# Designs tried in a protein design chat: VH-VL binders against q9h9l3. Part 49

Target 1, 176 residues: q9h9l3
Amino acid sequence: PRKMVAIDCEMVGTGPKGHVSSLARCSIVNYNGDVLYDEYILPPCHIVDYRTRWSGIRKQHMVNATPFKIARGQILKILTGKIVVGHAIHNDFKALQYFHPKSLTRDTSHIPPLNRKADCPENATMSLKHLTKKLLNRDIQVGKSGHSSVEDAQATMELYKLVEVEWEEHLARNPP

## First folded at step 19 (VH-VL)

Design y122
Fold by OpenDDE, last read:
Structure y122 (fold): chain C 176 residues (1-176), chain A 123 residues (1-123), chain B 111 residues (1-111)
Amino acid sequence: as target 1 above (176 residues)
Amino acid sequence: QVQLVQSGAEVKKPGASVKVSCKASGYTFTSYYMHWVRQAPGQGLEWVGWINPYTGFEWYAQKFRGRVTMTRDTSISTAYMELSRLRSDDTAVYYCARSGTYYYDSGPRFDPWGRGTLVTVSS
Amino acid sequence: QAVLTQPPSVSGAPGQRVTISCTGSSSDIGLGYEVHWYQQLPGTAPKLLIYENSNRPSGVPDRFSGSKSGTSASLAITGLQAEDEADYYCQSYDSSLEGWVFGGGTQLTVL
């Protein structure tokens, strides 16, 4: 079986009005929750909005941040050939400006069995915070200081483990 | 209707540079990637690189790195590909082609394509 | 020179079934990257024919089908018609080259 990793990214706002979501931090953990990658990333354009309340990113984090293209290469190297688990993972891959194979992608925001387990509508999009609380009895993304991408990636992996067997079987019968 | 209108044919000398334009219409220019693909006479398709018009991020095939520059002007929904230090084997039809930014859009498939721009490099 | 390998040419009579293979490697198709197919009529730009292994865009007849397995993909054309005479290219992504790649192209002749 392929190795599995979970990813979570934090974005800041760039562009004239800060509407461009640019990668500013990326965390990758393995199946056991061990951190494989956790770096602050310097966007190629000037940061207009750090979105600190959500991203946890501050100006000081950009001082020694890894340039985007370098970080992208490092991240892609880790992800290549692996099953990548994420929550609303399209945002992460868009920020990376990368296409991971659909067959190797797992989005915990779109796994009906996971929602069912959490007593949520199967076709609803639930937040990572909600699912984590409901299924893992753990509080994440608390306070106003921003999210921890490592914590979120770990939570994402733990959530997926709850439905891994069922979902992998489903995907085997119904490949994307 | 989604359209990609490319600039006209170019004739260049070896060592010169060429800049081909691709004007997009019928869709939100910044919501899709723009790719450049070339085809030498009687040959196959060769991917040159791509640019995200929204972010300005560009990535090139290894073969063209250091010699190609992709840019965009969002105000006029136009992408540009500049190839420098031209040589005879750069003679080709250069296509711009659109792709999505993720699978829920149109994914990494190229659709539509421009009609192509012939670039001829000859002494 | 092309990263993905296609037969240079295939031929068939009207009404017949033809297949075009696209052989990749462990760094592209074999890694799970999707395969797309394009049809290029003489003197025209390529046109998307199949996307993400087996999906047909609107307007593409169902006699065109795509499949992928392992490190290879295949384009099948049933009920071959004269208008199908064209060049066909497969496309995927190669992680080692860090970019999209095409097959060498296959010239389909309708006899």
Scores: ipSAE 0.940, ipTM 0.964, lowest interface PAE 0.5, mean pLDDT 96
Fold by OpenDDE, last read:
Structure y122 (fold): chain C 176 residues (1-176), chain A 123 residues (1-123), chain B 111 residues (1-111)
Amino acid sequence: as target 1 above (176 residues)
Amino acid sequence: QVQLVQSGAEVKKPGASVKVSCKASGYTFTSYYMHWVRQAPGQGLEWVGWINPYTGFEWYAQKFRGRVTMTRDTSISTAYMELSRLRSDDTAVYYCARSGTYYYDSGPRFDPWGRGTLVTVSS
Amino acid sequence: QAVLTQPPSVSGAPGQRVTISCTGSSSDIGLGYEVHWYQQLPGTAPKLLIYENSNRPSGVPDRFSGSKSGTSASLAITGLQAEDEADYYCQSYDSSLEGWVFGGGTQLTVL
């Protein structure tokens, strides 16, 4: 059986108006929540907006940050061949400029049984914060210091574990 | 209509460099990746590399690293591929081809393709 | 030299069914990466025929179909027509090479 990991990334703004979302931190945890990877990442272009209140990224974090292409290689090596769980994971993969196989991707923002369990509309896109509070009775992304990608990745994995059996059976009958 | 218009045929000497252009129209240039694929006479397709026109990120096949450079000019929706230290076995038709940035748009399929640019390397 | 293996040629009579195989490895198709197919008519650029294993773009007849299993993929053409005579290429991604890869191509002849 394939190993399972959860990923969460933090982005900063680059480009002329800071509208380009560039990877600035990536965290990967295993099935048990152990941290496999957690690095600050230096974008190839000048950072215009750190988006600190959301990302938690500050200028000081970029001093010894890993260059993007190097970090990308490290991350892809970890993800290769694994089932990757994330919340709104298309944002993470887009930031990595990478295509993970659809059949090995799990997006907790698009799992109807998970929403049903949380008494939410099955076709709605719920936030990680909301689902974590409702189903795990845990508060994440609190305060004004920004998100913790490690905390978010761990929460994402725990949420998926609640519906893993049902969802994996569904995917086996309906492969993407 | 989505179109990729490539520059004309090139004839080069061994050791020289060639720069092929690909002008995109009919879609938002920065919303899709641009790939380069070559085909030697009577041979199959070979992927050279790709560039994200939005971010400027480029990635090349291992075979061409250190010898190929992909760039873009967003102001004129044009992608460029430069190949240096040319050899006779670099003789091929070079294609540019578009792909999506993730599965929710068009994914990693190549569509459409340019008409190709013949690059001939001979002494 | 191609990473993905295709038969160099296949042939069939009009109206027949033909299949073209694409064999990969544990570092490409076997890892779950999607397979795409392209048709190249003589003297022209390749054209997308099948994407993500089994989907047809607009304008591609339903007599073309794709499938994927394990480390291999297959292109099937039913009701073979003279206009189908062309070269066909499969494409996927190889993690070990860190890039997209093509099959060697298959020349289809309509008898």
Scores: ipSAE 0.937, ipTM 0.962, lowest interface PAE 0.5, mean pLDDT 96
Fold by ESMFold2, last read:
Structure y122 (fold): chain C 176 residues (1-176), chain A 123 residues (1-123), chain B 111 residues (1-111)
Amino acid sequence: as target 1 above (176 residues)
Amino acid sequence: QVQLVQSGAEVKKPGASVKVSCKASGYTFTSYYMHWVRQAPGQGLEWVGWINPYTGFEWYAQKFRGRVTMTRDTSISTAYMELSRLRSDDTAVYYCARSGTYYYDSGPRFDPWGRGTLVTVSS
Amino acid sequence: QAVLTQPPSVSGAPGQRVTISCTGSSSDIGLGYEVHWYQQLPGTAPKLLIYENSNRPSGVPDRFSGSKSGTSASLAITGLQAEDEADYYCQSYDSSLEGWVFGGGTQLTVL
């Protein structure tokens, strides 16, 4: 059977007025939550806004960060052929500038059975923090020092496991 | 009305370089990827590489790494492909083609295509 | 040379059904990457015909359809018409080549 991983990324602002989201950290965990990859990544262009309150990224993290082209190659090699779970995962793939197969992509922000378990509207886009608190009784993204992509990837995998059997069967009947 | 207008035909000698342009109109140039695809006479399509016009990040097919450079000028919504150390087997029509950046925007499909630029390499 | 394998030619009479196969590998179609199809009329640029395996863009007749199974994909054309005479290319992403790949092309002749 295909192996499953979860991914979460932190972005910084680049481009005019810092409006472009560029990859500055990526964490990947396996099914059991073990860390397969966790690197700070240096964007190929000037960082205008570190977005530290949410990203947790500071100037010192960039000093020895892996250049984007190298990190992207490492990350894509890990993702290739795997079911990849994320939360609002389109943002992660856009930052990687990569199209992962739809049939191998799982987005915990768009799974109706998961929302139902959390007593949320089935078609609502719920935050990772909210779902994790409701369904796992854990607080993530605590404080204003930024998110941990390792913590977020681990939470994302645990959320997916709650609906994995039902959702995988649904996707088998309803290929994307 | 989305349109990709390419520069005119070029005749080059072996060992020279060529720079082909692709001017975009009718959409936000920096919101989509630009690809380059070539077609040798009587042959099929061959992907050369792509550029993200907003960031300038580029990625090339392995065959062309070291000989191709893709750039853009966002002020005139124009993408460029430069191929160096030209050989006779580089004679081809070179197309630009647009793709989206994620499935919900336009996905990875190539649409539209430019009309192509014939590059002839002959001594 | 072409990463995806297509028959070099296919023919059919007006009104008939033809299919064009596109065979990839475990590093492209077989790994789950979607297939897109392009039509190239003589002397023109390619035009999007089918995207993401089976989706038809606006303006493409419903007699064109696409499907994907395992390591291969298929383009079907029903009710064959003279204007369908063209070259057809499939396209996907290949992880081992780290890039987009095309089939070698299929020349469709309407008899």
Scores: ipSAE 0.826, ipTM 0.925, lowest interface PAE 1.0, mean pLDDT 93
Fold by OpenDDE, look of step 19:
Structure y122 (fold): chain C 176 residues (1-176), chain A 123 residues (1-123), chain B 111 residues (1-111)
Amino acid sequence: as target 1 above (176 residues)
Amino acid sequence: QVQLVQSGAEVKKPGASVKVSCKASGYTFTSYYMHWVRQAPGQGLEWVGWINPYTGFEWYAQKFRGRVTMTRDTSISTAYMELSRLRSDDTAVYYCARSGTYYYDSGPRFDPWGRGTLVTVSS
Amino acid sequence: QAVLTQPPSVSGAPGQRVTISCTGSSSDIGLGYEVHWYQQLPGTAPKLLIYENSNRPSGVPDRFSGSKSGTSASLAITGLQAEDEADYYCQSYDSSLEGWVFGGGTQLTVL
């Protein structure tokens, strides 16, 4: 059986109007929730919008941030060969400018059994915060300091574990 | 219509540099990655590298690191590949090819391709 | 030097079925990365033929099909036609090389 990790990334706005999401923090946890990686990352382009309210990223965090290419290498080394769990994970992979095999990807924002368990429409896209509250009775992304990517990654892993057996069986019968 | 128009054929001497251009049209240039692939005469396809036209992020095959530089000019939707310290075995048709940024937008498949640019390196 | 292994050539008569294999390793196809196929007619640029193992782009006839299993992929062409004479390349991603890789190419001759 392949090892499983959960990932969550925080992005800042770059580009002419800050509309491009650039990786500024990445957190990776193992199956037990232990932190394997948690670094601030310096985007290759000038940051236009820190999106602090959501990202929790501030200018001070970028002073000693890991250059993107270096961080990307570190992260990819961790992810390679793993089943990677994330919420709306395509955003994380896009920010990493990386393609992970579909067969090794688990997106908690697109798992019908998980939504069903949360009494949500199976085909709806629910937020991580909502699912975490409903299924884990835990509040995440609270306060004014922005999100904690570690906390979000841990929550994502815990959510997946609730439906892991069922979903893995489904995927085995219906490979992507 | 999505189209990639490449610059014309080049003839270079060993040790020189060549810069090939690829002008994109029919789609948002900065929303897709641009790849470069070369093909020596009578040989197979060889991936050289790729660039994110929006961020400028580039990544090269190990073989070409130190000799290749990929750039872009977003104002004219044009990608560039420069190969330096040319040698005879660099003689090839060089293709630019588009790919998506993730699986929801055409993914890592290369489509479409430019018509190629022949680069001949000879003494 | 190609990371993915293809037979150098295959041949078939019109109307026949031919298959082209693409063998990878545990760091590319075997790791789960998707396989794409390209057709290159003589004197032309490659054209996407199959993407993500088994999907056909618009305009590609259904007589072209792709599959993947383990560390290998396969392109099948049924009802072989004269215009199918071309070079075919498989493509995937190699995690160890941190880049996209192609097969050596297969020359298909229609007899």
Scores: ipSAE 0.881, ipTM 0.938, lowest interface PAE 0.6, mean pLDDT 95

Design z68
Fold by ESMFold2, fold request of step 20:
Structure z68 (fold): chain C 176 residues (1-176), chain A 124 residues (1-124), chain B 107 residues (1-107)
Amino acid sequence: as target 1 above (176 residues)
Amino acid sequence: QVQLVESGGGVVQPGRSLRLDCKASGFTFSDYEMHWVRQAPGKGLEWVAVIRYDGSSEYYADSVKGRFTISRDNSKNTLFLQMNSLRAEDTAVYYCAKEGYWQSSTFHRYFDYWGQGTLVTVSS
Amino acid sequence: EIVLTQSPATLSLSPGERATLSCRASQSVDDYLAWYQQKPGQAPRLLIYDASNRATGIPARFSGSGSGTDFTLTISSLEPEDFAVYYCQQYDYWPLTFGQGTKVEIK
């Protein structure tokens, strides 16, 4: 009965030295990979480092970006009541200044059966790029122009599907 | 200001145990994965272990797997390394290290801050 | 395991000269490469992260370049305080690994 979505965010550097991470793009896809949300977001503080090599965020994207408070409201409305899948998803929630119920949260960076399928150590935190290559035989995050949060959210959902039955049963027997 | 202070080093016999502590300050400790890195006298650097930001999982270099345990207490801003079944080749300066900025889909596991190191000497 | 090979092992130069240090990875590490400086009796000091970004407080004479498997640290004009050992480190895949080091010494 509960719907499932995948989320991925892109962050820029704010604060002293540009090492504080602030939300500048968010993408949400449904179970089939259809885009439900994809917006550039203007952080409430000055951007020191666009981190473009990773984020794909450039100054021009901020010109018409949705202010953080408005975007956050839109995003949380979509996430409420749903199972939310992400990769290192704690960081996405930190950037949103939000805590989703743990019972409705799925983190593909921390699912031991998924690592086992990839022939990776169960306790190692594997990158989305490496898991996607090993398990889906797909190259993502290609090139130096920055990552696409749509591509990354879609890949995250496909990875979760590989272990969905097993992991949902595990969580039902072992509630967080 | 970020500070990492290791303690607990010393001289021990092979086969014995030792526990290292690293006290952290000047940053939100529970936001970061933390590492131990060691350097044998006159040699290069070797990564030893990592622990997830919430303490829920750990990963180790093959050279220490099964003998060393990394742990953390986020309420005390402290990282630990329990070193069991020590061998002569474990002799090194042990550093506590903090990762750089956090991001969503990428991991930036360079070390922007290091402790001063604590020397562990394993000899008979 | 990703092996990082640094060359040369030792670089003997005078103050004011340009130093070029190489780090080569056994497989692509993308841009997940850092450089450190270490002086005797001290902890390593971060110089460069993400292949080419200068860390806070690092002088402009230090620069990093490269991507994939071939990386370079350049010191445009050596100062007396730059004579030290330099290490590269990859963070693309587990285990995290360091190069064996390049010692930059006074000729």
Scores: ipSAE 0.820, ipTM 0.928, lowest interface PAE 1.2, mean pLDDT 94
Fold by OpenDDE, fold request of step 20:
Structure z68 (fold): chain C 176 residues (1-176), chain A 124 residues (1-124), chain B 107 residues (1-107)
Amino acid sequence: as target 1 above (176 residues)
Amino acid sequence: QVQLVESGGGVVQPGRSLRLDCKASGFTFSDYEMHWVRQAPGKGLEWVAVIRYDGSSEYYADSVKGRFTISRDNSKNTLFLQMNSLRAEDTAVYYCAKEGYWQSSTFHRYFDYWGQGTLVTVSS
Amino acid sequence: EIVLTQSPATLSLSPGERATLSCRASQSVDDYLAWYQQKPGQAPRLLIYDASNRATGIPARFSGSGSGTDFTLTISSLEPEDFAVYYCQQYDYWPLTFGQGTKVEIK
């Protein structure tokens, strides 16, 4: 338990068309859901689209945001050596410009037993919101003000706990 | 500039097989889900299949499940659709499509870029 | 699956007029709704994503509104090049689904 953390990031749009996803917030929670890290992060490039409806990020959040390079160092220090749980976590790592060892990564969007438990197709990539509702009977990402990466990280960890024993055994037999 | 170019379409008899290719350029291909969408002549749009960014998972519409296989080669920026046991109702223009921007816990599976399409005609 | 019903089936208007297209979902799809324009012999072109965000390069006369089950695409003043078929698409549930389309034609 102590070696597991869950991560969720919020991205904004950068680049000439705002299509590049850049890290703007990162939240990390421990196995019990306690917040280990939660910071607004300033991308190195100009923000074209805050994607507020989804990210919850607004211009005022960037005023005292932690510069990307500094935040990245802080986050990597927390993640190093840990089993990192996330939902579509490859995007979080991508935004962080960091790649965690596959053997220490758990992606709740790609765990067939979790989908089975939710009566969803095993090979379908389901949203965190839908899985959380189906398996935890909890509504997340409600409203129009944007997501909470803390809430999402906590939900991700709770989902993983539902299949942890089975999935860890599977991974032991089938190392990535 | 994003570009998607389909190829491989043609006329084929029922029960036969055909493989479509889609060459991508102008973006980091391996970062995105890729999709196939088809359109029968004079009809609307129908989603066909999706493949994960790394090819580790695929999902299909019921109408093609068990007959079609979507795959990708990220080293070549190419998406594929292997179509087996083709039926007359599979006749359509087939488009490869790129998903929208990526986030963490949510998926924005609208299609911001499409290929020009390739026509598949299944007839005896 | 989520059924998207577009109305009207055909909309006959003149250049300069306002066009209002409806897309209704069989159940809530939140804001996971996109609009496309398709002209004969061409691939669909993205107009609106996330219900109300205009895609890059799309003229300001195009706007999307709505949330949940009822969505609207509005063309404030039709240009000659706007006469085409328009599709809505939801991406909240598998399988991804499209509306049957609305044809905007010249009156």
Scores: ipSAE 0.907, ipTM 0.953, lowest interface PAE 0.6, mean pLDDT 96
Fold by ESMFold2, fold request of step 20:
Structure z68 (fold): chain C 176 residues (1-176), chain A 124 residues (1-124), chain B 107 residues (1-107)
Amino acid sequence: as target 1 above (176 residues)
Amino acid sequence: QVQLVESGGGVVQPGRSLRLDCKASGFTFSDYEMHWVRQAPGKGLEWVAVIRYDGSSEYYADSVKGRFTISRDNSKNTLFLQMNSLRAEDTAVYYCAKEGYWQSSTFHRYFDYWGQGTLVTVSS
Amino acid sequence: EIVLTQSPATLSLSPGERATLSCRASQSVDDYLAWYQQKPGQAPRLLIYDASNRATGIPARFSGSGSGTDFTLTISSLEPEDFAVYYCQQYDYWPLTFGQGTKVEIK
């Protein structure tokens, strides 16, 4: 059976006025939540806004961070051929400058049965924080020091498991 | 330079329809979820609708559900609002609005850029 | 739906005075709160995002503070161009909502 991983990234602001989002951390966990990858990543361009309140990225993390090209190669090797689960995962792929096959992509921010399970409107894009609270009774992203991409990837995998059977059947009937 | 330009406003009778367009430039349009926000004359701001970055999903304020349809054409950098069954209370300036920066797993749905607005007046 | 209550409704001050505007949410919105300025005939202008971050090009006299349910916009020394209506907006949960506004006017 095809292996499944969950990914979460943290971005910093680059480009004019810090409006561009660039990869500065990536975490990948397996189906059981074990960490397969967790690295701070040095963007190839100047960091204008660390976005630390959300990203948890600080200047000291960049001192020994893995250069983007190296990290991207490592990450893509892990993702190739696998079902990849994420939350708003298109942003993670944009930060990686990478296309993953739609048939192997699962986005917990866009799974109507998951929203329904949470008693949320099925067409509203819900935050990872709210879904994990409603469905797993867990508080994630707590505090003001920034988020952990490991914690977020683990939560994303657990959320997907709640609808995995139903959603995999839906996708089999409705290939992207 | 980021620009959002609305068009299509005007005076219309109750029960009629109107379509608003918003032309975007100066940023990668398909990277962002886009919104409509309205303001009745002399009143505050009311969020109306949002559309997903790829156009695959939409969500609406209860006040407009079933009557308004938000859509987008990413090849033309254009956001649309189709307004059907218009009522007097829909009279407002309608703004298209761009979300702030994108992040993984958090959504920063404040509006860093707004269009100039287009006035829709619904009166008999 | 999350209700944002702004106070005061109107703040009458002179240039050079400090303005303090309050926004209170009916439930926690964490730091997902923005402030806007709006002048007659103009679109809103973003001042503060994520509760305390000043938007690009906004003068240092504007600052935001607070978290959870209680938020404050402070204008340390009012300039003539600061007389306007100010709105807070939350983006923690759907629907996105705005406060009713605080008008800052010349005394």
Scores: ipSAE 0.820, ipTM 0.930, lowest interface PAE 1.2, mean pLDDT 94
Fold by OpenDDE, look of step 19:
Structure z68 (fold): chain C 176 residues (1-176), chain A 124 residues (1-124), chain B 107 residues (1-107)
Amino acid sequence: as target 1 above (176 residues)
Amino acid sequence: QVQLVESGGGVVQPGRSLRLDCKASGFTFSDYEMHWVRQAPGKGLEWVAVIRYDGSSEYYADSVKGRFTISRDNSKNTLFLQMNSLRAEDTAVYYCAKEGYWQSSTFHRYFDYWGQGTLVTVSS
Amino acid sequence: EIVLTQSPATLSLSPGERATLSCRASQSVDDYLAWYQQKPGQAPRLLIYDASNRATGIPARFSGSGSGTDFTLTISSLEPEDFAVYYCQQYDYWPLTFGQGTKVEIK
């Protein structure tokens, strides 16, 4: 059996008018929720929009941030060979300019049994906030100061654990 | 520049079928969730359906569930809406709409770009 | 579903006047609220997203405020081209829903 990690990234806006999403923070936790990685990351391009309300990223966080290329290497080293759990994780991989094998990827925003357990439409993508509240009775992403990628990664892992057995069996029968 | 161009609208009788197309350009189509939104004549806006970026999942408003099918061909940058068992109340201008930006674990499903719309009229 | 109620239904004003449009949600949608402008025969145009962020290319006279259940779109000084129908839309819950619209018309 492969080890599992959960990942969550925060993005800022770069490029013209800040419409390009660039990685600015990445958090990785293990199966037990222990933090394996949590770094602010400096995009290669000038930040136009910190998107602080959602990202939690502020200018001060970029002062000693890890350059993107270096951070990417560190993160990929952790992810390689692991089952990677995330929420809408395709976006995280996109921001990392890295794509993990589909067979080793778990997206908690696209697990019908998880939605069913939360009394949500099985084919609708639900926010991490809503699923966490319904299934873990915990409030995340509270306030106006932005998200905590550590908190979100931990919540993502906990949600997956609720359906892990069922979903892993499903995937074994229906490999992606 | 982002462009969305709907086509396929027309006049049909109740119970018939119609397929709408939406051709996208000016952005990476396969990166975004796409939606259909409709507007009956002289009325407000009604969300109709959504499809995931890779087409792996779709979700529908109750008013069209079981009758409409949203799909996409990312190789052709095209969004589709197959409308079956059409009813008079389906008469509307149908817009394809692009989702806005996203943050990790959070979906910002406002629509930053819309097509010009295509009119579907269902009448006997 | 989340019901968005806009008020007033019609707002009659003159160019140069301040317009204040309200959108009330049946329950909290946090900041997941957008505003659109629609002119006759045209598709809606995004004005505000995430309750208070002005979309690209939108004039500074447009502003959004509010959080939770009460939201406001303000046009500080109406221009002739601002007379249109305005819709709010929430995207915190499925299904996505719109308000019934507020028509801003010339007095």
Scores: ipSAE 0.871, ipTM 0.942, lowest interface PAE 0.6, mean pLDDT 96

